# VH-VL binders against Putative glutamine--fructose-6-phosphate aminotransferase [isomerizing], part 2

Target 1, 262 residues: Putative glutamine--fructose-6-phosphate aminotransferase [isomerizing], of Saccharomyces cerevisiae (a2p2r3)
Amino acid sequence: MCGIFGYCNFLIEKTRGEIIDTLIEGLQALEYKEYDSSGISIQGDELESLNIYKQTGKISSLKEEIDLYNLNKNLPFISHCGIAHTRRATHGGLRRANCHPHNSDPSNEFVVVHNGVITNFANLKALLMAKGYVFKSDTDTECIPKLYKHIYDTSIELGYNLDFHVLTNLVLKELEGSYGLLCTSSHFPDEVVAARKGSPLVIGVKGKTDMDVNFVEVEYLDQEEDYLKLNTQTKSSGNVLAAAPVKYNTCLRKSPPFVHNT

## First folded at step 4 (VH-VL; framework fv_becotatug)

Design C09 (from B04 with heavy chain V101Y)
Fold by ESMFold2-Fast, scan of step 4:
Structure C09 (fold): chain C 262 residues (1-262), chain A 124 residues (1-124), chain B 107 residues (1-107)
Amino acid sequence: as target 1 above (262 residues)
Amino acid sequence: QVQLQESGPGLVKPSETLSLTCTVSGGSISSYYVHWVRQAPGKGLEWLGVIYYSGSTDYNTPFTSRLTISVDTSKNQFSLKLSSVTAADTAVYYCAREYWYATGSGTYIYFDYWGQGTLVTVSS
Amino acid sequence: EIVLTQSPDFQSVTPKEKVTITCRASQSIGSSIHWYQQKPDQSPKLLIKYASQSFSGIPSRFSGSGSGTDFTLTINSLEAEDAATYYCHQSSSLPLTFGQGTKLEIK
């Protein structure tokens, strides 16, 4: 069983410490039992940079790992999107390299958390390795951020300037199986994409004025696919969360992709 | 410069499997997707399916159980196999390519280049 | 699936005449409509993409318009070489679909 969680603040100042605490609390809310690994991705100290923190063991082990980096927890962010994941070791061993989030490259140009099973990941991995991508984990999820980067780089080479949601549509065309995923990118600061196929996904928005109309978009790709684009560059302030826990009885149920939870 | 060319048997017996090949030259295979479209004599165009560069496929609903599209990257060839053919499968079969492109609210698919088409007659 | 209905099915037109072909979608598809020309015994050729954008090398007499469910292909001044069947094609969702076609004959 895996859990994914995302948290964005829009034109409402949050400190790095508050953001980290919210992501960790979100993960704890998704699972009442102990986790065997967890991780988060948040903005780094450099402009548009993304950092990944992950660790095996309980969520408390991740918090201890983050504390060792002596991050400036008082650093304010007027807008920020972070993603988080907790995992049970079912594909690949219980190793730090197999924890989510996974990245596209050492510069973290694309960062993904995922639950579900990508049934064609072996073919995708072979294709990407033939194009020079180096895989560091045994999980199927690692093919996703690398596929994002390959498609992104190819689109740039062909002269296209794709929006994050369009890029995501191209990535989703290549994925087979079931998934719930969140993706952030240094190329698309202040944005997060949430996408699902065959798995429940709940998106909540808490805002003061028209937040769900002004910056939250939901697009149905087909009868089994949904995706959501979240953009923090708005005149409204508030918070957004996304969560997709894997549960046997709910995996086959169609859940609304958008819900106002407050 | 980029060219698509279909080839395969012109005649297939009922209940057998139709096998066609589309050969692509003059371009990078990973830069586009290949679609198959057919046209029965005197009728309109009917979309059959698409193969993405990863080898993933999407098929039109009536063909899901009978249709297989695949790629051989070593030969720059895309193949279409349609099983259990009947007289209703008699048509000109085209392969066509799409570009990666977006406008405003989404990704659009258009077919900029088509093969010349190959006529397949299903008859005993 | 999204059904595309073209009108007219057939039209006999005189040279230099303005011709309008319509394509109606069974549900809203934004601007995800493309137009192709097919001459006898030839492959289809792209004319207009995304409802209104001319493809490279296409004569200026061809234009497209519309959004949502109603789309139009216009040939402003018909030439003899325009005798062909015209198809609309939607790319909003799978399965991809085509209209039934509009055949133009020149007198």
Scores: ipSAE 0.011, ipTM 0.539, lowest interface PAE 9.1, mean pLDDT 78

Design C10 (from B04 with heavy chain V101R)
Fold by ESMFold2-Fast, scan of step 4:
Structure C10 (fold): chain C 262 residues (1-262), chain A 124 residues (1-124), chain B 107 residues (1-107)
Amino acid sequence: as target 1 above (262 residues)
Amino acid sequence: QVQLQESGPGLVKPSETLSLTCTVSGGSISSYYVHWVRQAPGKGLEWLGVIYYSGSTDYNTPFTSRLTISVDTSKNQFSLKLSSVTAADTAVYYCAREYWRATGSGTYIYFDYWGQGTLVTVSS
Amino acid sequence: EIVLTQSPDFQSVTPKEKVTITCRASQSIGSSIHWYQQKPDQSPKLLIKYASQSFSGIPSRFSGSGSGTDFTLTINSLEAEDAATYYCHQSSSLPLTFGQGTKLEIK
């Protein structure tokens, strides 16, 4: 059993400490049995950088691990997207390297948590290893961020500037099985993507401080990045939460979807 | 200029395996996905499946156990194999292109170019 | 699976008339609907993508509209070469599905 949770704030300032607490509390809310490992990914100290913190054992072990880094918990973020994961080992080694989140490369250009099974993992790993990617874990999850990186790099070489939503759809076409995932990227610092195939994924959106967090069935039909950039100050401020399981297949934005009427 | 062309035996006996080839010319096969669609005489269009960049495939549910789609990059060809055929499999078979970089801004599943189709009759 | 239902199944039309073909989805698919034209003994040809976007080279008399579950293809002034079967196609979820088709004949 695995649990995944994501949290974004947008135009509502949150400190690093508040963000970490929210991610960990989200994981605790998903706990059905004793966890064997947990981890989170949050923005680092450098512009658009991502850091990963993960540890075997109970969630308290992860908290102790994070404390060792002596992070500035008072550092404010007007926009931030973080992801979190808990895992129960059924077989194999309970090692830190096998904990989620997993990354694409040492610079954490793409960071992923997932639940479920990627049935074509062996073929994807072989393809990516042939392309020079180095795998550090025994999990099927690790192929996902590396596949993101490979497709992203290829698109840049071919002269395209893909939106995170489009990139995710290309990644999903290569994945077989039943799964749910969350991905963040240093290339898309104000976004988190949530996607699923066969497995449910829960998405909640809280726009204003007096609004409730609701489970929404939202179709993400098109990329409206220019509209979002030009109208962010007038359109929305809020939080976006995601947790598995949900009947959903789309990308989460840091703010509620925009509606354009003719 | 991209062109798709289907080819195959035209006549297949019941219980045997139908084997078709889609030959692609004028473009890089790595820049798009190839879907297979069929049409029974006088009937509508039915999606069969697709093959992706990694060699992964998705098949329409009733065909999962009988259908195999593959690619041969050395020949610039996509292949469809359908086992245990019956008279119900008599149809024109099309390959169609999904261009994942058509606008540089989206991943699309519309079919911008189709082959001419090849008629397969299942009869003894 | 998502079922697409077209209306009408068949229509006999006088040249220069305005024709509207409807496609209804069994669940919301946003704008993920595409329209194809198929002439006798020919392969389908893409006309409209994502409900309302004309494919390159398509005559301006063809237009599409709609969102959610209800979509329409309009031919503003029918020409003789427009005698064909028209299909809608959804790309919202697997398996990909097509409508049953609308056949247009010239009187």
Scores: ipSAE 0.000, ipTM 0.449, lowest interface PAE 12.9, mean pLDDT 76

Design C11 (from B04 with heavy chain V101K)
Fold by ESMFold2-Fast, scan of step 4:
Structure C11 (fold): chain C 262 residues (1-262), chain A 124 residues (1-124), chain B 107 residues (1-107)
Amino acid sequence: as target 1 above (262 residues)
Amino acid sequence: QVQLQESGPGLVKPSETLSLTCTVSGGSISSYYVHWVRQAPGKGLEWLGVIYYSGSTDYNTPFTSRLTISVDTSKNQFSLKLSSVTAADTAVYYCAREYWKATGSGTYIYFDYWGQGTLVTVSS
Amino acid sequence: EIVLTQSPDFQSVTPKEKVTITCRASQSIGSSIHWYQQKPDQSPKLLIKYASQSFSGIPSRFSGSGSGTDFTLTINSLEAEDAATYYCHQSSSLPLTFGQGTKLEIK
């Protein structure tokens, strides 16, 4: 059982410190006594770059780890999408490499946090390793960002220019099991994708006032798709759309919201 | 140009397993998904299932317990196995191609190329 | 599952007549409707994709329209070679489904 959280600000300036604090507070709201690792991903100092910070232990250990990097906490972002994760002790050992988020490559072109089980991950890992991808963890999660990268690169080689949500749908077709995930990418700045299959996933959307986490009905950007994305370019008025491939069910309303935007 | 061709036995006995192969030429198998569709004599088209690039599959609900679709990328071949057949499984079986969606928001698309179809009769 | 209902099931038509075939979906599917033509003893052939986009090489007399739940295939001036069964197909969600078919017979 893991906890995932995402936070995006759009057209409302937030400092890096405020963003980090919001992600950490979100994780603390999900905190269980048995959680033994946590991590976050946020934008780096360069445009379109993504950084990952993760650590074993309680959430306080992650906060101490982040402080060691001496980040400019006053750096402002008018638009930013961050993702976060907490994990319970699991088989495979307690290693920093096994903590979420996981990445596709050293440049963090795709970064993922996920809950649930990918039942075909062994087959996907074998396929990706045959294509030259190097795995650093014992988790099933690591195949997801690497699959994003492989599909993305293949699409570029074939002359396609995919939107992030289309790319995500192609990735979801290859994944089996019951899961929920959040993905960010340096190729799709200012966007976060939330996706699920079988498992409940809840998104809080609020584009009007200060931070407030609430439940909201999932809205479709395109009636042909059961997929949404959170992007400043899709905002019409004070409203911000959240990303999720969700088939609406009453069970989803009972889950706590894991993403919030202003 | 991409071509798909089905092959397999024209006659299968009731309760046995029907096994068909779809051979693809003129394109990389990793660039598309392959669907299986059947058509009983004088009836309409019925979608059976799809196999994705990774080897993952999705099946139409009436067939989930009886149907297996697989791929051999080294031979550019897709296979369909349908167990416990009855006379109701008598049909022309087609394989059809779906390219990965390049732009827009849909992930399932039209079938641009179809095999010629192979008639399978289930009879003693 | 999404059920597609076509009308009419069968129509006998004269050459040069305008023919309209309707496909109704049990729930909204945007524009994820595709139309196929199947002649006797042949495989289906794609005519129209995404409700209104003609596939390459398809005669201009074929056109499609609609969105949401109601879709139409129109043959503006019927020719003898258009005798076939026409199927709509939705690609919005799994399981993928087809309409029951509309058979056109030319007098």
Scores: ipSAE 0.000, ipTM 0.463, lowest interface PAE 12.9, mean pLDDT 77

Design C13 (from B04 with heavy chain T103E)
Fold by ESMFold2-Fast, scan of step 4:
Formats: C-alpha cells, structure tokens, sequence
Structure C13 (fold): chain C 262 residues (1-262), chain A 124 residues (1-124), chain B 107 residues (1-107)
C-alpha cells in the first residue's frame, strides 16, 4: 500500500525549507503506522536539476536524512513543484533502492512517485532493458520514468518538442493496470503531472480570488482514465497539492514568464 | 511510402473466430499505433480498437469480450481476432495508423494512412 | 460515448460551387475533430486534422473550422474528383467515433 503527495507554488515565493516542510506534512497526513519508507523530490541547486531524498523507516528517518545534506533552506523559489511518497514494504522487500521516487537516469531527467499496480510492467521492463535502460529496483514503478525518457528521447530524435502533458498522455497509453502517479522533469521545470487510471487521486488548488486558472479541457481515457489541463497567467498565483485519491488528473502548464514592457 | 495491407479469409462461418493480419512496410512500427476500423456494406465507419507500442490495447465497448489485437514487431505485423462472429460482423476491415509523436504540441489520434481494406463475409 | 451528427446526409452539387458540411458533437470536444474523404471502393483518406489543420498534400480548396461542439468542412470550389463520402471523427475520448457520413454527388 502506498501514499503519494505533491506540492507546487506558482508566482508565490516559497523557501526550500517551506517546501520541504509542506511535503513532509503532506506525507504525515497520509501516513499510517504500517508505512516504513518514504521519499521526496525537489529542485536542486543547479537550474532545472532535480534531487531525490529517500529512506527506509518512519517519516522521521527521511527528515533526519534530509537534514544531513545541510541544504540551503532559505533558497527562494517563485515557482516549484515537489513530489513525495510513503510506502509499506511488500513486494521487492525493504531496500532504499525500492523506495519512491524513482528516476529515469542518474541525471534525474524524469522523477516519478506512484501508487497502485502496473500489470504489464514485466513486458515494459524487458522492452526498456533491450533499449539499454538499467533497472536498480524490484518495483514496477521504475518502468514509468524510464518509459518517459524513452518516449521523450525518441520524440527529440524525430524533431518534435513535446509539451509535458502530451508526453504524459503517450506514456499513459503504454501503462496497464490501476494506478495514480505524479511526475516531474528537469525538461519541464515548474510543471507537475498528476495522472490516474482506475485508482483515485486527490488534487487541491489554492489561489487568490483573482486567480485566472483555466481548466482548458477534460480529456477522458477509457477505463476510468481522466485528464485535466490547467493554464496559469502572469497575474495568476496559487499553490497546488495532489494526493491519492482524486477523481481527475491534473496537468499543469509552465508558469508564464513575466515580461516587462517599458 | 508507408503502406498497410490487410489479409485474411473472405468467408467465416457464424460462431467461429475471424482472424486478420495487417502488414506494415516502409516504416518502423515502434513510431506509431495501429487501429482497426470496420465498415458494413453501404454503412459508415466503426472504430474497433487500437494497439500501442508496448502491446497494450484499448477496445470499443461492444467488442471487449470478443476482440483481441496483437503485434509481432519482428515481422511488422498486427493481428485482429474477433470471436463468436455473426452476420452483423460482415464488413470491410481496415487497419489504420496513428503516428504517436506530436507534430507541435498536440497528441496524434488521427489516421494518416489506411490499408486498402479486406472484405469479410460471415455466412454459413 | 460521443455522438457525431453530420449534415447534410446527401447533396448533389455543381462543379465550382462552394460546399459546406457540418459535424455536431453531443458534448464539447475542443478541436479534436478530423475529416476523411472516402471514394467508392477506396479506403478513407485524411483531409483535415484537429479541426483546421490541412494534412500534407491536400488541395487548398479544403478547409476546416470550428471548436467545441460545432465543426465545418468547406470545399471552396468543388472539382469533379471531390465526389465522395465525407466523415468526421472525434479523438477527444474513447471510444473513438465517426459521424454517419455526408455523400456528395456531382450534377
């Protein structure tokens, strides 16, 4: 059994410490006494870099691990998307490598947390291994970020520049089972995808009264798949949180750059 | 340059399984999905299902229990099997390509190339 | 499922005439509508994708417009070779569906 949580701020400046605290508090709200591993992913010190922190044990063990990295908690982010996960060790055993988040490669180009079961993961893993991907865990989750990278790289080779939500739709078409997931990427800074199939996923949006957040279109996928696009404008600001279970997938577009015309 | 070609029996008996093959030439099947669409004589087009790169499938609801679509990537071939056929399954069957990478920011779900179609008659 | 309704079902047209075919969706589908041409004893051929984008090699006399629930295919100056049945197709949600078709005949 697993729990997933995400937190984003857009045009509302938050420090790294505030972001980490929000993610940890979200996990604590989802935590049951039976959970025995957890992890988070947040932006690193380099532009567009993503870092993963994960540990076996209670959420307090993850908090202690993060503290050992002596991160600059005062570093501000005007836009940031972080994701988090807590897990009960079952299949694959209790190992740090089996904790979420999982990544596509050592550069963390795609990072995923996931709840549920990917029933065709063995076939996907075989295909991806044939393409040169190295798997380091026993989880079905690890095929997801590697599938993202494979599809992304293939699209680039063919001369296309995919939006994150379009890339996600291509990934979802390849996944079978009942699941909920959150994905972030160094290629799509300031964006997070929340997606589900047959499994509920909770999404919350907190913004100012004048926030211009548009639900552009709800895209439906057969077998209880739902897809929702959000657009933000320069005067729009807000916090977005996502956790299982919810009825709709959320796809957030990149926060628009503020251009000063003199 | 990409071509799709359907093949299979012209006549199938009621209650039997219809088996069709779609052979692709001129392109790699790893870059697109294949849909099956049928057309009863003198009628419109009806979507049956799709198979994706991983071998995952989606089927139109009336066919979920009877329809199986599969792929053999080594032969560039797709197969459609429809069990328990009746006279209502008499139609021209087409395979059609969906190119799975976007041209711009949209996801492709249109059919850019179609096979020539193969007529299947269900009769004793 | 999303139902697509085309009009007219049939039209007899004169060469060089401007022809308009409409497709109405039972619910909003954004711009996820595509148009195909099917000549007798031939497979369908893609004309317009995503409501208004011409597919490669399609004559400029064909154009598409619309969004939400109401869509239009226009043939600006009909040629004899345009005698065919035209279908709209939605890709907004599964199952994918087609309109019932519009048959154009030359006078």
Amino acid sequence: as target 1 above (262 residues)
Amino acid sequence: QVQLQESGPGLVKPSETLSLTCTVSGGSISSYYVHWVRQAPGKGLEWLGVIYYSGSTDYNTPFTSRLTISVDTSKNQFSLKLSSVTAADTAVYYCAREYWVAEGSGTYIYFDYWGQGTLVTVSS
Amino acid sequence: EIVLTQSPDFQSVTPKEKVTITCRASQSIGSSIHWYQQKPDQSPKLLIKYASQSFSGIPSRFSGSGSGTDFTLTINSLEAEDAATYYCHQSSSLPLTFGQGTKLEIK
Scores: ipSAE 0.012, ipTM 0.544, lowest interface PAE 8.6, mean pLDDT 77

Design C14 (from B04 with heavy chain T103K)
Fold by ESMFold2-Fast, scan of step 4:
Structure C14 (fold): chain C 262 residues (1-262), chain A 124 residues (1-124), chain B 107 residues (1-107)
Amino acid sequence: as target 1 above (262 residues)
Amino acid sequence: QVQLQESGPGLVKPSETLSLTCTVSGGSISSYYVHWVRQAPGKGLEWLGVIYYSGSTDYNTPFTSRLTISVDTSKNQFSLKLSSVTAADTAVYYCAREYWVAKGSGTYIYFDYWGQGTLVTVSS
Amino acid sequence: EIVLTQSPDFQSVTPKEKVTITCRASQSIGSSIHWYQQKPDQSPKLLIKYASQSFSGIPSRFSGSGSGTDFTLTINSLEAEDAATYYCHQSSSLPLTFGQGTKLEIK
């Protein structure tokens, strides 16, 4: 059983501490049963850098892990996208390497949290390993950020500069199964992609004044797949909350700071 | 120039499996996707499905249970297998290319190059 | 499934005449419409992509327009070589679909 949570602020200043607290609270709100690992990804100290913090055990263990890094919690972000995940293993050992988020490479060029099943992951892993990618975990999820990087690098080699949502469409075409995912990238700062196939994913947007709902770009790949492009390029400001329930056919629980049903 | 070429049996018996091959020349298959489209004699075009570079596929709903599209990257060949054929499957079958590397706000989902087509007749 | 309806089904036209072919979608597809020309016993050939963008090497007499649900292909001055069946194709959602075709015959 797993849970996915994302939080973005667009043109509404939040401190690093507020962002971390929101992500952690979101994970706690999605808890239905005992969990054995959790993680988050947020922007690092350098403008385009992404950092991953993950740990086995309760969410309190993740909090303690983050505190060891002595981060400047007062650092302000006018726009920021963070992603988070909690996992419960039904069988097997607990390994930090198996926790989400997963990355494409040591520079965290692409970072993904995922819930659900990628039924063709063995074929994707074999293809990517043949291209020189090194896998560190036993999860199906790890093929996703590595696939992003492979497609991204190939497009650059061919002389193209793809938008993040276009790149995501190319990745989604290669993924089979029923899933929900969130992806951030150092190449696409201030953007997050939320995508699903079969699995439920709830996204809420709310304006600063409580009377307005900010515009968010949504594009559907087909009737059973969709993705959401969230970025600071939209003519809007506000907070965005994206979360997937841990249990199938379960409505999303209310999560801080707020969610507006649309 | 990019060239697509279909090949196959031309005649298939009812209830058997129709098997076609599309050979593509020019460029790496990781930079494009191959679609299959058919056309019954005197009728319009009908989309069957697509294969992506990892071997993942999407099929048109009526064909999901009997259609298989596959790729052999070493030969630059794409295959279409359609099982349990009937007279209604008599058509010219085309493979067509979608160039996936795109700039800007979307992926290219138009068919820039088509094969010449191969006629398949389903008859006893 | 998005249904594309073309008009007319058939038209007999005189050389140098201006011809307009329409394509109507059962729901809004933005600009995700493409036009193909098919001559007898030949494969389709891309003319116009994304409603109004000419494909490389296509004569300037061919142009496309429209958005949402209503699209048109125009041949400004018909040539004898333009005798063919024309198809619209939508790429807004799967399954991909085509119009039923418009056959142009030269008098």
Scores: ipSAE 0.106, ipTM 0.606, lowest interface PAE 5.1, mean pLDDT 78

Design C15 (from B04 with heavy chain T103R)
Fold by ESMFold2-Fast, scan of step 4:
Structure C15 (fold): chain C 262 residues (1-262), chain A 124 residues (1-124), chain B 107 residues (1-107)
Amino acid sequence: as target 1 above (262 residues)
Amino acid sequence: QVQLQESGPGLVKPSETLSLTCTVSGGSISSYYVHWVRQAPGKGLEWLGVIYYSGSTDYNTPFTSRLTISVDTSKNQFSLKLSSVTAADTAVYYCAREYWVARGSGTYIYFDYWGQGTLVTVSS
Amino acid sequence: EIVLTQSPDFQSVTPKEKVTITCRASQSIGSSIHWYQQKPDQSPKLLIKYASQSFSGIPSRFSGSGSGTDFTLTINSLEAEDAATYYCHQSSSLPLTFGQGTKLEIK
């Protein structure tokens, strides 16, 4: 029912304009006639800040919305992770507030795009509202970044410094149903987490040379769920692309469709 | 100090529902998960299931149709209900805590504190 | 499910002896193995977490090692209070599983 896309550059300088164009092009490749909203999240002007841009309608409406902010498109990033989403109005209705990405709080400490259905979202929402979280949408997805924030804050209060992938494992234990998700965080700059359960997710890697290009395999964290961590800190330069929905078996043990000559 | 304590009937009749409670004191409920583990007489340890702070559960596959784990956050108590019991369900039942918040990387699933255990005998 | 096989099932040992207990997993589990001590009529007590990390308050004579499929718990100089059954436990995947146990008896 939804499409998700991520793009990371690693030690290969890209401008904000190039990053936005890549995310929009990725969404266009996933577009179906029935999609009626889209959004992206990218790094803001301040160190480690995240911005969200989303709009109802076709992808062209999102492009128009982004243009209204008069962003510095020449701002360079040596490493950057962005995430993107297109949606059909199946749950929560057609409203800007219901578009992905969803955030944890006004500071965008955690930002999520998601496809699938979180079957226990009503219970999670009630629990999080009791802890003071304010929900702005009718979607099940919004509980995810808020759950990240709650677990993160609890770990900090107890004096722990969790890796992003460890934090994600704790979040995934609370989710029931099917999902494919991408998450970025101001606390974990230059990283993106990808996770799935029941919903397909494909990761591709493109390096400066063909010898550095490989498919990234999903590692199982428990019996039913799998998870991937994408880190922009690498020994070699490269680009990482992630997209869903696609079938897992399409990428199994074959030359990746992301590989091409330079 | 952290303490876990199981309570419930020591004798349950075949075909009835076994009901146990575990009371946790000395810690914040949002910082740990609770597991149930049993041990039949003269046998080893067998994992039954876990409850997360949201109330979500995971059960060991032989028990999914008979087992319900629930929590009452106001009392820091969680309950285990096992329906349609037989003599094979005779065991010492333990609740055990998983501290999900820890330094380092990886998944943190070890049981740092256990209850004292409660013996349940299934007989007529 | 992941099956854990311990060896030996039973050992009668002399005080001050070095004791080694092994645990073998049916598939690779990295370092996601934990060791518990259970004395008669008592609950299990955590000794070692993640193959080699001692839990707080545990005497230094207890140590753990291994990775992948083969793991070892070592007691360097056995004391009388160490008479107990020892269990390994894997946390790599659900369902969580335990080894069958190793019972140590002091001569």
Scores: ipSAE 0.005, ipTM 0.507, lowest interface PAE 10.4, mean pLDDT 78

Design C17 (from B04 with heavy chain T103V)
Fold by ESMFold2-Fast, scan of step 4:
Structure C17 (fold): chain C 262 residues (1-262), chain A 124 residues (1-124), chain B 107 residues (1-107)
Amino acid sequence: as target 1 above (262 residues)
Amino acid sequence: QVQLQESGPGLVKPSETLSLTCTVSGGSISSYYVHWVRQAPGKGLEWLGVIYYSGSTDYNTPFTSRLTISVDTSKNQFSLKLSSVTAADTAVYYCAREYWVAVGSGTYIYFDYWGQGTLVTVSS
Amino acid sequence: EIVLTQSPDFQSVTPKEKVTITCRASQSIGSSIHWYQQKPDQSPKLLIKYASQSFSGIPSRFSGSGSGTDFTLTINSLEAEDAATYYCHQSSSLPLTFGQGTKLEIK
């Protein structure tokens, strides 16, 4: 079982402390039974940099971990996109390396949180390892940010300057299974991608006028896949909250499309 | 220059499995997706399926239970296997390339290069 | 599945005429339409991608237009070598689909 949450502010100044508090509150709102780990990704101190904070244990352990970094919580952001995740251990204990978010590389060029199952992850991992990517976890999720970076780097080498949503479309073509994910990137500041296949995902928008929750425009990949591009500069003028419904677990039955109780 | 060439048995008996190979020359198979399209005599084009860089596949719904597309990277070859064939499977079979980073926006899949096509006749 | 309907099915034309082929999608597909030319006993060849972008090496007499559900392929001043069947193809969603084809013959 796990939960994913995203938060963006646009044209509404928020401090780093307020952003962190909002992400943690979002995770706490998704908790209907005890979780064993949590993590967040937020903008770092340098322009376009992304940082990851994650810890095993309750959400309070993550808060303690973040406090150890002595972050400037008063640093203001007129625009910011952050993502967050909580997870319950499946089997054999917890490892910090298995907590979300997962990254593409030490520079955090792509950062992902994920709910669901990537059924072809073993093939993707083998392919990416052959290309020189080093995996730090046992999760299927880690192949996603690494696949983003591989496709991104290849497109740049071939002379293409892809939009984040086009890049995401190429990544989703390679993924099999049922999932929901959020991705942020240092190459695409002020953007967060929300994508799903089979798993539900809800996107809300709250503007300066405290508007009701509204659907963000959806671009379909096929009849079973869809994704959303959250571009704070062109489509939104306020806070954006995105979360996967907690009625789905991260360990789906491998054969039927039905979700059964354990 | 990149070329795709289909090869197969030409004649297949009803109920047997059709096996076709698409050989790629002049380029790396790691830079594009390969689609299979067929055309019955005097009819239009019908999409069968695709294999992506990762080895994952998508198939057209009528073929999901009968169709397998695979790749052998050591030979630069893609294969199509279609089981339980009938006379309705008589067609020219094409492999076609989609360069996965060649499209600039959205879900666009266009076939920039096609193989020559191979005729498969299903009869006893 | 998205159904593509082409018009006309067949057209007999004289050299130098302007020819228009239409492709209508059963639902909106943005600009995810591509046009192919197929001559007898040959494989299809890409002419136009993304509704309006010419593929490399394609003569300027071929052009495409449209968005959403209605798309058009135009051949300005038809040449004898343009006798072929033309297909539209959508890539907006799986399964990928083609129109039924438009056959052009020279009188």
Scores: ipSAE 0.000, ipTM 0.501, lowest interface PAE 10.8, mean pLDDT 77

